# Miniprotein binders against q9sl92, part 25

Target 1, 330 residues: q9sl92
Amino acid sequence: AMESDASCSLVLCGKSSVETEVAKGLKNKNSLKLPDNTKVSLILESEAKNLVKDDDNSFNLSLFMNSIITHRFGRFLIWSPRLSSTHDVVSHNFSELPVGSVCVTDIQFKGRGRTKNVWESPKGCLMYSFTLEMEDGRVVPLIQYVVSLAVTEAVKDVCDKKGLPYIDVKIKWPNDLYVNGLKVGGILCTSTYRSKKFNVSVGVGLNVDNGQPTTCLNAVLKGMAPESNLLKREEILGAFFHKFEKFFDLFMDQGFKSLEELYYRTWLHSEQRVIVEDKVEDQVVQNVVTIQGLTSSGYLLAVGDDNQMYELHPDGNSFDFFKGLVRRKI
Key: E = the ipSAE of ESMFold2; O = the ipSAE of OpenDDE; V2 = 0.75 times the mean of E and O plus 0.25 times the DockQ between their complexes.

## First folded at step 12 (miniprotein)

Design s80N
Fold by ESMFold2-Fast, scan of step 12:
Structure s80N (fold): chain B 330 residues (1-330), chain A 118 residues (1-118)
Amino acid sequence: as target 1 above (330 residues)
Amino acid sequence: SPDQIRELADQLRELVDEFQRAVENGDMDRVRELFLEIFRLAWRILDLARELLREAWELGDPELEKAARELLRIAYELINLAFDFLRAIRQGDLDRAQEILQDMRELADRLLELVQES
């Protein structure tokens, strides 16, 4: 097996014969691309026995795919033991992949070449990206909140099915996931406008079975139910797509209002007082505001003690929840 | 609390009856409003079930655990019926929509049955 510093192997797995034929077509055309002229080798699941799954800690494609009962999302799976970005796999190949395709990796790395200076994510983190299409750009910013809800409910669903006490995963606006005051995950949504549609790529990282940098779901579970079986990445991802597809359909049909109450019950910010910090000339101006919810455009809505309304955008502001501080990014 | 479960069952019955009238009258704006209320009620039942299951684990109470698991089953079934109802309405399948509303009434009866077994 020939490898270069800029190469990777992608294993393709489909739920039905329809997705399997897509996988065969992609392999025959060798049409998947990655940035930096990375050479991509495509392998069908049926041929993946040539890849070594040591220690049984690798993502189990069959366990995940056998759990999928969705109609759109998660039915086409791309897996690699190591990737620089699952997000790049789906976003750079949006036009080549079925909408709803998911890419999963066991290790995500950052750095140059194969040197000792390469950073690697802890094994046991659930790292995945998937795609969707939206027509109305006004509600595209809200999709990250639908994704966040689906992740929190998927974790609770898996616990419920096992008869375990639920893990209280909370949302820290705009895109972080927390348990017991410690970060366990994050969400990244990007979009491009092509052919009169918004092509959305969603990336999720969730600490399932990795002990660092902060905590993981299984560490929390072990604290509550020490003799229980550990949560599996495959179970959570399957549950995620089941829940996300339902929430996405509801969101598209009824709008975010249909999920709004559940979102506010799940986020950390109900009635939170925060300091909004702006630099005016060479002076720091601080205003105390109370978080009210989200605007129709998906931005954070707060009201000052002076009854002035504040709208905070994810891209323009930094939010330190534990300090109750919002600072303008300059 | 048995009183909380009874209140949830009564609310479900009332909402389903209003929902049926709105469907029969072709009042789609009212159908949308009532769908959101039933969906919210389903999540309130789910939250209660999860809290009771956690309490059962903390107390080591097998009877409370059994009741919590039954309430979880009812909550999930109601949530699934709510999504199925939305699909039936979108497809114009009013017969299926009526069947789903009847299934929701049966879940309200199951909630009351759970209170009687406590």
Scores: ipSAE 0.740, ipTM 0.892, lowest interface PAE 1.0, mean pLDDT 84

Design s83W
Fold by ESMFold2-Fast, scan of step 12:
Structure s83W (fold): chain B 330 residues (1-330), chain A 118 residues (1-118)
Amino acid sequence: as target 1 above (330 residues)
Amino acid sequence: SPDQIRELADQLRELVDEFQRAVENGDMDRVRELFLEIFRLAWRILDLARELLREAWELGDPELEKAARELLRIAYELIDLAWDFLRAIRQGDLDRAQEILQDMRELADRLLELVQES
């Protein structure tokens, strides 16, 4: 209640003249909004010289845009050195932005500088959000798995192109990314229904060049290949959109079954034995189940030692991977 | 291993031959099934290439690294051809689809050549 209005500069960058005209139109209208009375200033990339930092300090818009070879996703970029949420930028402005627009920030923070609970993401973390549209609500929950897979393959793709040993990024269901037992990333998907379509906003955080809070891709790479050049956030993001666009096309055309084998090869849960705890009439009951895969709706499918089928939902359950424990919520 | 590469090459040849027959018969459901098999095969080749490259780095083996890099190139070419094939089929460009199938056969030959050169 006592805080002054925040201010934020959003730099707009387009892949072609089409996206550049969109950027000019948005700047002229000054139509982009953020929560909490945040004053938004829109700047074209050509005008962003005042925001230029040393090479190691900020996301390189040109390097990213030059890596983009997509037809839909990542062709319109919104960047700021510091944001409360890349997800808020794309979700609050869904109707104003081209579908497939991406927002990137170097630092993401919670709250205002006057609160004692302010948190900031570490430098070197790849923090981005982008949008897509889907018509069939039954398969919307599966999009987070397509995104997860595209992130893991993008990291491997960048290593492959450089002739480096791959970094074994794994998926911890439903939406976390791990390397060598340590969390390196996470995915958040939200959706709203408008005009017979689901407006989906996808947020991704990936520890590329930050040592905190856990580990990062470049720390793993230096352990394997100490003299190699570091992985760049811009190259990984470009590779992500290349992989995601192809995986999304395949997913939309032929369903998740088209990606299912690759997903199961990439996740941590093949044949995992898990204890499911249920509260039955004030007593805790434990059942041992073996993970089989995913249901058509994207829920975890498991089989008990009694051959009973179990369906575990990402909403309403807590899953502790290292303990192999699921606690079901009523 | 050389036996794994031979098996992958044989599977690719068999799948490409089935693709050609399905396209010639206008069996679009069969074409979609076989596309998924080619896609899965391409990722199996890619996984093998990545494992061999990692092994080459651990052993400091330049010849294994060279073989792994070539297998990696073959896997990426197959993935690109698979995407191009799907687009050609969607556009009804059967002549382009046929060219892509021939390019896939040439990749199977390159896989076999890698085994002969090891």
Scores: ipSAE 0.712, ipTM 0.879, lowest interface PAE 1.2, mean pLDDT 84

Design s83Y (at its last look DockQ between E and O 0.66; V2 from the best seeds 0.00; counts 0 for: pae O 2.9 > 1.5)
Fold by OpenDDE base, look of step 13:
Structure s83Y (fold): chain B 330 residues (1-330), chain A 118 residues (1-118)
Amino acid sequence: as target 1 above (330 residues)
Amino acid sequence: SPDQIRELADQLRELVDEFQRAVENGDMDRVRELFLEIFRLAWRILDLARELLREAWELGDPELEKAARELLRIAYELIDLAYDFLRAIRQGDLDRAQEILQDMRELADRLLELVQES
């Protein structure tokens, strides 16, 4: 079977004249590349009128761009109707893209998960990746929590503005998003150190309108709102960048402590009892600890029945993150 | 409850007065602390508004829903004003900072109006 050499189309969109000139420059140089050497076709938004068929399910570039009022994030957009990975687009082209550039796709067929698992997103899933820069490597691991908060608050903000019941999206540590005990999203952060900065690529997946494989946000609203007023991917993404820019500024100015209270209100793990495994003399001993919060390094902080504080580390072997925790005495 | 909204309004006024004093004294550390307190207050208003929205939907009370939506607006406006205030201070625009403090006082008055209409 001939793997059809399906050229990947990337539509380049700029919020202002500055980002539009960047888009023209990238197209003229044909500078954007994919890691698998897939043939890339760069198209400006102004030229894309024939590619956006009136498929009501395509990401609405104009709706998103009109919602963007941020100074740094989401002002340069790359859209594709089908893409292997939004994360590969932004991470491999980090130096060519403005900081805060976002890549969005309607269908992702080789999405990178936190694990070696490929996440395939159907239509109605919001799949995006964006770039940011950080200087302090000690706080880079905490950015995933700031992103998680910004997603949860963006969903609430959109519900509030549309006059809908708010959807209580919760955080399952470290990087999963849950509604009513079902996974509806996930976050992946990767970083590279270059030119005295950490180049961070942030990938987010959120089930907005895709009923499979678990549930979606609009399924929670079913019967409470008219179909015309359901959540749109563009609205959530716009609200996300607005929340994220504010939270990122606060995080960079005052550290994660400024967001910690909101994080603990939003996560699933307050006073959670978990079993941790210790290796004592080549025997595995199970101990029970109670989750108290996060350490300054972004690990789970827990207290033992001995009143000793512990930092919980992943063993790297368990697919269930909570089954593969090792305690370290602090 | 109306009493909870009144307490939130009084707390907002007190925090704005403390901001005014911190700006006048050039106490930037106190300004940062007060920002976090305003942020926490805005989240308390949001939590209350979301509780009242749930109650309004369960009871089918459109007036309670209207009040809860106004509380949501006030809380989001307060968050925006708090960030704008920090921006004004960082830019050295003290006149803009004073305008924003007055806008925050007006939000406290809007909270009290909701208590009187309920």
Scores: ipSAE 0.212, ipTM 0.619, lowest interface PAE 2.9, mean pLDDT 86
Fold by ESMFold2-Fast, scan of step 12:
Structure s83Y (fold): chain B 330 residues (1-330), chain A 118 residues (1-118)
Amino acid sequence: as target 1 above (330 residues)
Amino acid sequence: SPDQIRELADQLRELVDEFQRAVENGDMDRVRELFLEIFRLAWRILDLARELLREAWELGDPELEKAARELLRIAYELIDLAYDFLRAIRQGDLDRAQEILQDMRELADRLLELVQES
């Protein structure tokens, strides 16, 4: 973790006059906070011309806002050219921000206090976090699957609208995104319980136009359609919120059952056979199981050769998809 | 595959007719089940459309591309109609629900037109 006095500029942007007034109110109160005594400066989009460099290939706030057609999610945007965590911005300020607010950054950095080394992500990676509220804690673990599905469909939607061949983004349970066997993204969901509600913060990283460390969506697209125009982070994010809002509404109204078939068609684990290893005293016990889907609680459901049901938890088991191996961590 | 598109069109017609009957009978549990089946069918059509478009790009086939693009349009329209139907039912707007069911029948007809383009 980084411990130090730092400064951070957050640019606030709204879809309509309603969100613009929220931005003005936040700036006037100077109410947004970040951990480790980071000094926060709030700037309205109209005042941010000196911070937005056209030559830097920075996230285009206007292009994003023009692409969204949602009623709740993504209508209030917080942007900074460089952040340690978009997740911290939305989670530490949950009560101050409209639910559904999104934070975006061009560069994510990690530092370690002991080494003084700082890692920075290359530009072109779509890094964002947003918030939502849920009342039923039993289905909170499932939200990461709704998010994953919305990301995969948003990418395909952008391709469809441009008449391009789709990019086959797959889900590696519980929270990773893959194309052609290479990781292109990941999802992090955290929640806190307050006043009979779960405050959920969702973080997403997606390799759109950064060829390192593994691959990106535009590299895959160029392999299939070399003369095509590149996919833009702003368009993908807009498409994401359109898909997510629809999927979230359906999920809340009809339950995960409504998205279950689409999720299983998108994930990498249909009918996968996996060896589950467990240490019982000094003996290694191996059971072969077949992945069936998800339990109602959001854990991996598998069936053994004896038709016995197994529930696999991500924090209680390590899962190596490519080796078909699960090991108990205890 | 023309046979696959024909099968999807037949399934859509059958689901819409059952959906209409369930709405007329006030069977809301059946309406919910059929909504999910129509929603799933829409996504199966979308998946097929995407596969055909990819194939068209690989082959450089403009006629296949045209068919794939029409199938994409049908899939997206059906998904939008499914969401609109859910909204209409939640609001008790049965007149709008009936309009949506008719629009879904017209999409089934458009699916069949694709297999007639020999």
Scores: ipSAE 0.773, ipTM 0.907, lowest interface PAE 0.8, mean pLDDT 84
Fold by ESMFold2, look of step 13:
Structure s83Y (fold): chain B 330 residues (1-330), chain A 118 residues (1-118)
Amino acid sequence: as target 1 above (330 residues)
Amino acid sequence: SPDQIRELADQLRELVDEFQRAVENGDMDRVRELFLEIFRLAWRILDLARELLREAWELGDPELEKAARELLRIAYELIDLAYDFLRAIRQGDLDRAQEILQDMRELADRLLELVQES
């Protein structure tokens, strides 16, 4: 069935009176839109008690907002129990929303319209999207690495504050998150150029308490500390914005160089040796290279045993980092 | 592990002393370079604290847990001070910058105390 006939309720929540007045203005203008003719109903948090039953599975708006200490990011929140895409909410309404606004849902799904692929995120997954602005297009691709770093540090920070052992979330370049060889999350960045600025929308999915399809953070924590209090999506999101705002400010002031050591200590690829396959005159030639880091443009930098430098691209190479094979597509 | 904490404390003291001289001389290029060195050192201390806390939890060792938690506090404080220092320099508040450097020196002393207590 087509889900374009469905209605969608978006609950608006602000950190302080400034953001609350923005929410009232958006509701009065009925100004938010979705791309598929979905009818949008805007509801203020103060009005939402009848729409959210007391259950332990719904995103706790007060818990999140009480945790926010940022000046820019995460101060305006849009929530719905079910959405087709948190990313669409913030990207299609970029100009209407304060920069740094976040959209969160309990369950994300894709409709079946004219496509054959249908999926739904499990409940317990932290699914969110938020916005930022950048001026320099050369460094826009690097923002995904800043975001992934902030996610990994947010998880560790929450564990630290609870007195718990850390969960070693690792980054698989370019935008995947792993624990113990299993994927627990991913990042999506999109941008448009308008009015001499890049409008950047960032989507994140993180398996906090969903159990399936692979693993989740709370399953890992239960294995290490069975009697501990489990991680909450709200705590992780709050910690994320705190870490991200600090990292973003440093990134914008001093470049990605300022975060590189922390990033390389968190990713899976330090000193990883891989085989790069090239075709020369209809023959496959294999070269062993060692991953060195990222180029200034955000691609992989490697050095071969021949002391030649290689720039490895996602679209120009096939990747199987767990088998140590990177095949050149060109 | 005690040797690692001593090494980190010695590095911090040396960097803070260099920081002090660079600020007094008005050498802003060196100040920015030293900020990054301190920032990276603070994250190394945080990682060590996290490793020790995990080890303490696995062993059920309350003395190791106490040391790991203190190291964790020092690391978080140092990271916060590094951010505050950068903000002070950006604002041209050299009095505040000097105050922060003294606080960093006190953190280095606390690191050395952890080694002496183990």
Scores: ipSAE 0.776, ipTM 0.909, lowest interface PAE 0.9, mean pLDDT 83
ESMFold2 (binder alone), look of step 13: mean pLDDT 84; pTM 0.836

Design s84E
Fold by ESMFold2-Fast, scan of step 12:
Structure s84E (fold): chain B 330 residues (1-330), chain A 118 residues (1-118)
Amino acid sequence: as target 1 above (330 residues)
Amino acid sequence: SPDQIRELADQLRELVDEFQRAVENGDMDRVRELFLEIFRLAWRILDLARELLREAWELGDPELEKAARELLRIAYELIDLAFEFLRAIRQGDLDRAQEILQDMRELADRLLELVQES
């Protein structure tokens, strides 16, 4: 076990004078906290010029912030070159940060304090977390699908603006992103209920320029357009918030049905036949079902060859897409 | 296809006319329905633009690339205008809503111009 005082520097960046004043207030109060007694130092972007320029491969805060034209999301940015969790930064400080704040890191690590076997994410992965509020708990589980759509469309948007052929990022239900049968990303949403609202923290990892362990967007792009300029994490994140804010606004106003057609064209499961295994005592029962779509609550809706409807939940089932198999946990 | 682009332009003009009537009648349910139709139309234009751009890259066709890039611009502008329209309606800004509808009509004209210039 490695026992040492953990320390972390968080760089704060705002889109306008409003967000800049929030950043100054947070620094003056030194109010941001991280788990495990991590000592947090808050630095304003104006004071962090040396840190941002130390590595040619570091996330470019100004490139991202200058691109953002949103009204809510991504207007307050927290960055660190290395973090244990972007999700912890936003979730532990939900009440201190403007809703819609985003945290980005270049390297995310795991296994702190355990021998010399510390895992680190490869450089070039886009890793971020941001916050939102929702009032209706019944539709909170659907937010991960809105996020997934926004990521896939953000990648296409960056390609479109560069005049490049689009990269066909697909969704593997409930929360994984794939290109050409290989995983390139994942989404994690958590929520807590306070003051009649659901405080939602969204985490996203997307393989932009790393290629480990499977593939990345720039590797796919090189295969299609070898002489093209590479996709930048900053451009994808900006495009993500532009798409997400529109999709979220539409979702809140008209429900998931407004995005449903686009979602089904983007996911891997249209008309998929799946074997559902139920374990009753010591007997395994197999039923063949066809995926129809999503229920209003965001679960998989499937129809059996017996014309019975089946609802499959993310937490209660093991879904192996490539084997077409769902094992229900009883 | 020139015929496909003409069809998209005709559909956009018709939807904008229906939007104007719905706003004049204060029919918010119809406004929401028409917003979804314009949103879907914008994504149809975007999908066409993306496929044409891919084809232009595969064929090395600069004229097809030029047409695809203009369709991309039209699709993105239409998506932005649709959301700005929804925002204007929610804020009760009917003057801005009317300006946005006029901008949408100009996008339909730009779609037709693409067909006439090919």
Scores: ipSAE 0.723, ipTM 0.885, lowest interface PAE 1.0, mean pLDDT 84

Design s84L
Fold by ESMFold2-Fast, scan of step 12:
Structure s84L (fold): chain B 330 residues (1-330), chain A 118 residues (1-118)
Amino acid sequence: as target 1 above (330 residues)
Amino acid sequence: SPDQIRELADQLRELVDEFQRAVENGDMDRVRELFLEIFRLAWRILDLARELLREAWELGDPELEKAARELLRIAYELIDLAFLFLRAIRQGDLDRAQEILQDMRELADRLLELVQES
């Protein structure tokens, strides 16, 4: 059965008095909503002793907020120990929340009405969503590349700051994160058009300290530096917003071209040879192409051995990187 | 490695000098072009620093680790200065832009100092 009487508690935390007043206002109005008639209880950080302070392995709100030195992103935090979707929290409440607000959860679940049919993410995965506004819809598809780049650099920045060898997080186009050939994360961007602006919600999952059988950043780090202290989700998230705010400002000022070289150094696809499979009049045609980069619209640019150019769209294509295969279905 | 650091330092000096001339001449298109070149150079320095730090960990070499960590500091400072420079130019604050260019020259000198230290 569909969940109709589900409930959740959202803890609100602000960086300064400005964000704290927003939290108080939201609690007074009880204006935050979630899908499927979920009942929402809003709690200020000062009231959350039984949720946050009693669990040593829960996301540490104070550690995160104390690391934030941004001017826009990550200054308003929504946290819950368990949610169905951080993305739903920010997207359904876009108009009620300051732009740049972030939602974090320790456990994300999926399922219908019965515990034995519910999937839960392993604890230790960094799962968050945040919001931004854009005016030019033509460059909205590029934001996922700015986000993925900021995640990879944030991980390296945390290692750099600690004097540790960097973790070589790579981008698998269009939106996956890999280390040593194994997936460690993914990015989801959605947008809607309202009041002559694009409201963008960004979701990120990153395996920081989750257990086996999947790999995570701390497992990679222990392989390189066994005696090192573990990377913390709070430090990575703080570093992410510091890096993302700078990259976003640069992207808005100079366009994606300003980040393009760094993106190509970070992705898995430089000079990659792939087979493009197209349907032409009920026939399957295969062409071998070499990936060159991205077009100005953010699509994959490849060149055939005959110098014919191919533009591959993330929504209209499937890409199997390990097989070197791209299928085009329109 | 020492030759590579010297080349990066020389490139930074040349770019900063061209940057100053472009600012003095009011050539804002050239200023934006040179900004991208300095930004790319900063990332090349950062990449080199990260590779050297990884090598230091693999070899257990404290001197290489110290040099790598100083190169990391230089790279991060250069990236921060580049963003501050872009902000100063957008605000029309040419005096602050000039101060930032002087700080960038100091970083080039620090790069050369690393090459001279054993």
Scores: ipSAE 0.734, ipTM 0.888, lowest interface PAE 1.0, mean pLDDT 84

Design s84W
Fold by ESMFold2-Fast, scan of step 12:
Structure s84W (fold): chain B 330 residues (1-330), chain A 118 residues (1-118)
Amino acid sequence: as target 1 above (330 residues)
Amino acid sequence: SPDQIRELADQLRELVDEFQRAVENGDMDRVRELFLEIFRLAWRILDLARELLREAWELGDPELEKAARELLRIAYELIDLAFWFLRAIRQGDLDRAQEILQDMRELADRLLELVQES
């Protein structure tokens, strides 16, 4: 048996007796695994008094669970004070966990991003991953937009509930979140096909109370309402699942068209003018296009001054929306 | 702002009347289209409420805050009613669908009352 210096404790928490029994079963089987020979210890919430700290610095499991009124998502919680990746916890163990399970950590120092990028989350960042199933692979790429919308609306919903001025969280296509021109979050969706369904794992990072490297929601809130109470990661996550469950049901029943207008009002790209550079036989051709929306496949739809339609798919960081530049090579 | 609230109330009443006709005619494609329009209208009310609440905080205006909070409640109720309406239609519960349409009309009346009380 290989020995690793890497180890983690996963605390399992359920909303009802149904989820509590699942947690007991998982602990008895010791069936949850992580990559790179990481040693995993499974602990029930009732046994976790030495790991769960009664301070404002650690994610509060009880505060989150008490806020959940969903029927599917967020009812089974996996928490650790420190993880390499919340995404790996849910995706590697998809078959063992109830669909809709969420993993949360206070510190994530090794994330899973596009092109295997390292994601570092300072303390105060809301880092979580959860699972869902879809049958139609053609609309799986659109789920990241539903998730993005649910995050932006969850932040606003928490402000609404508290009677606070809303925080204008915007979407930078395809998967980034911005406030006042500064990045506050990102979304990563991965999927695998098994038993005629797509198993989707969703990872989200959101700067709630971390002041570095850019900004956070609480810094924005204090700028608008200095005397207000701070937003809590637990309340935002609860609001996220309430909003996501409704948006997901609407998306599955009515398609993305049902959320399309709200998405366009929330994204940064309405009527944005972009320069597209194509290389044709050693000459660089620049075309000015205006963003119109999304195609049915979830790519950008744009119109040139020549009234030609363009589908834009950024590849290898060839796209900078804030500079309005796309470079393509044939 | 009072003109915007009145316009939203008038649009809601018109959409509810069209919903009722579509349901009576068994036109499910039209029902789905009208659902999307009600859903969009609810989000427009929500946006207005959020803007008014922000202005109330900037001005320290308790009457504007009260109006904004009522618009927030109306928007959230309308969103919930829209989801319940689709469920009722999917279950073939026409009586429940009619009750929901009446609740939507009452929300339009609350919007108009808000203009009168401002």
Scores: ipSAE 0.711, ipTM 0.875, lowest interface PAE 1.0, mean pLDDT 83

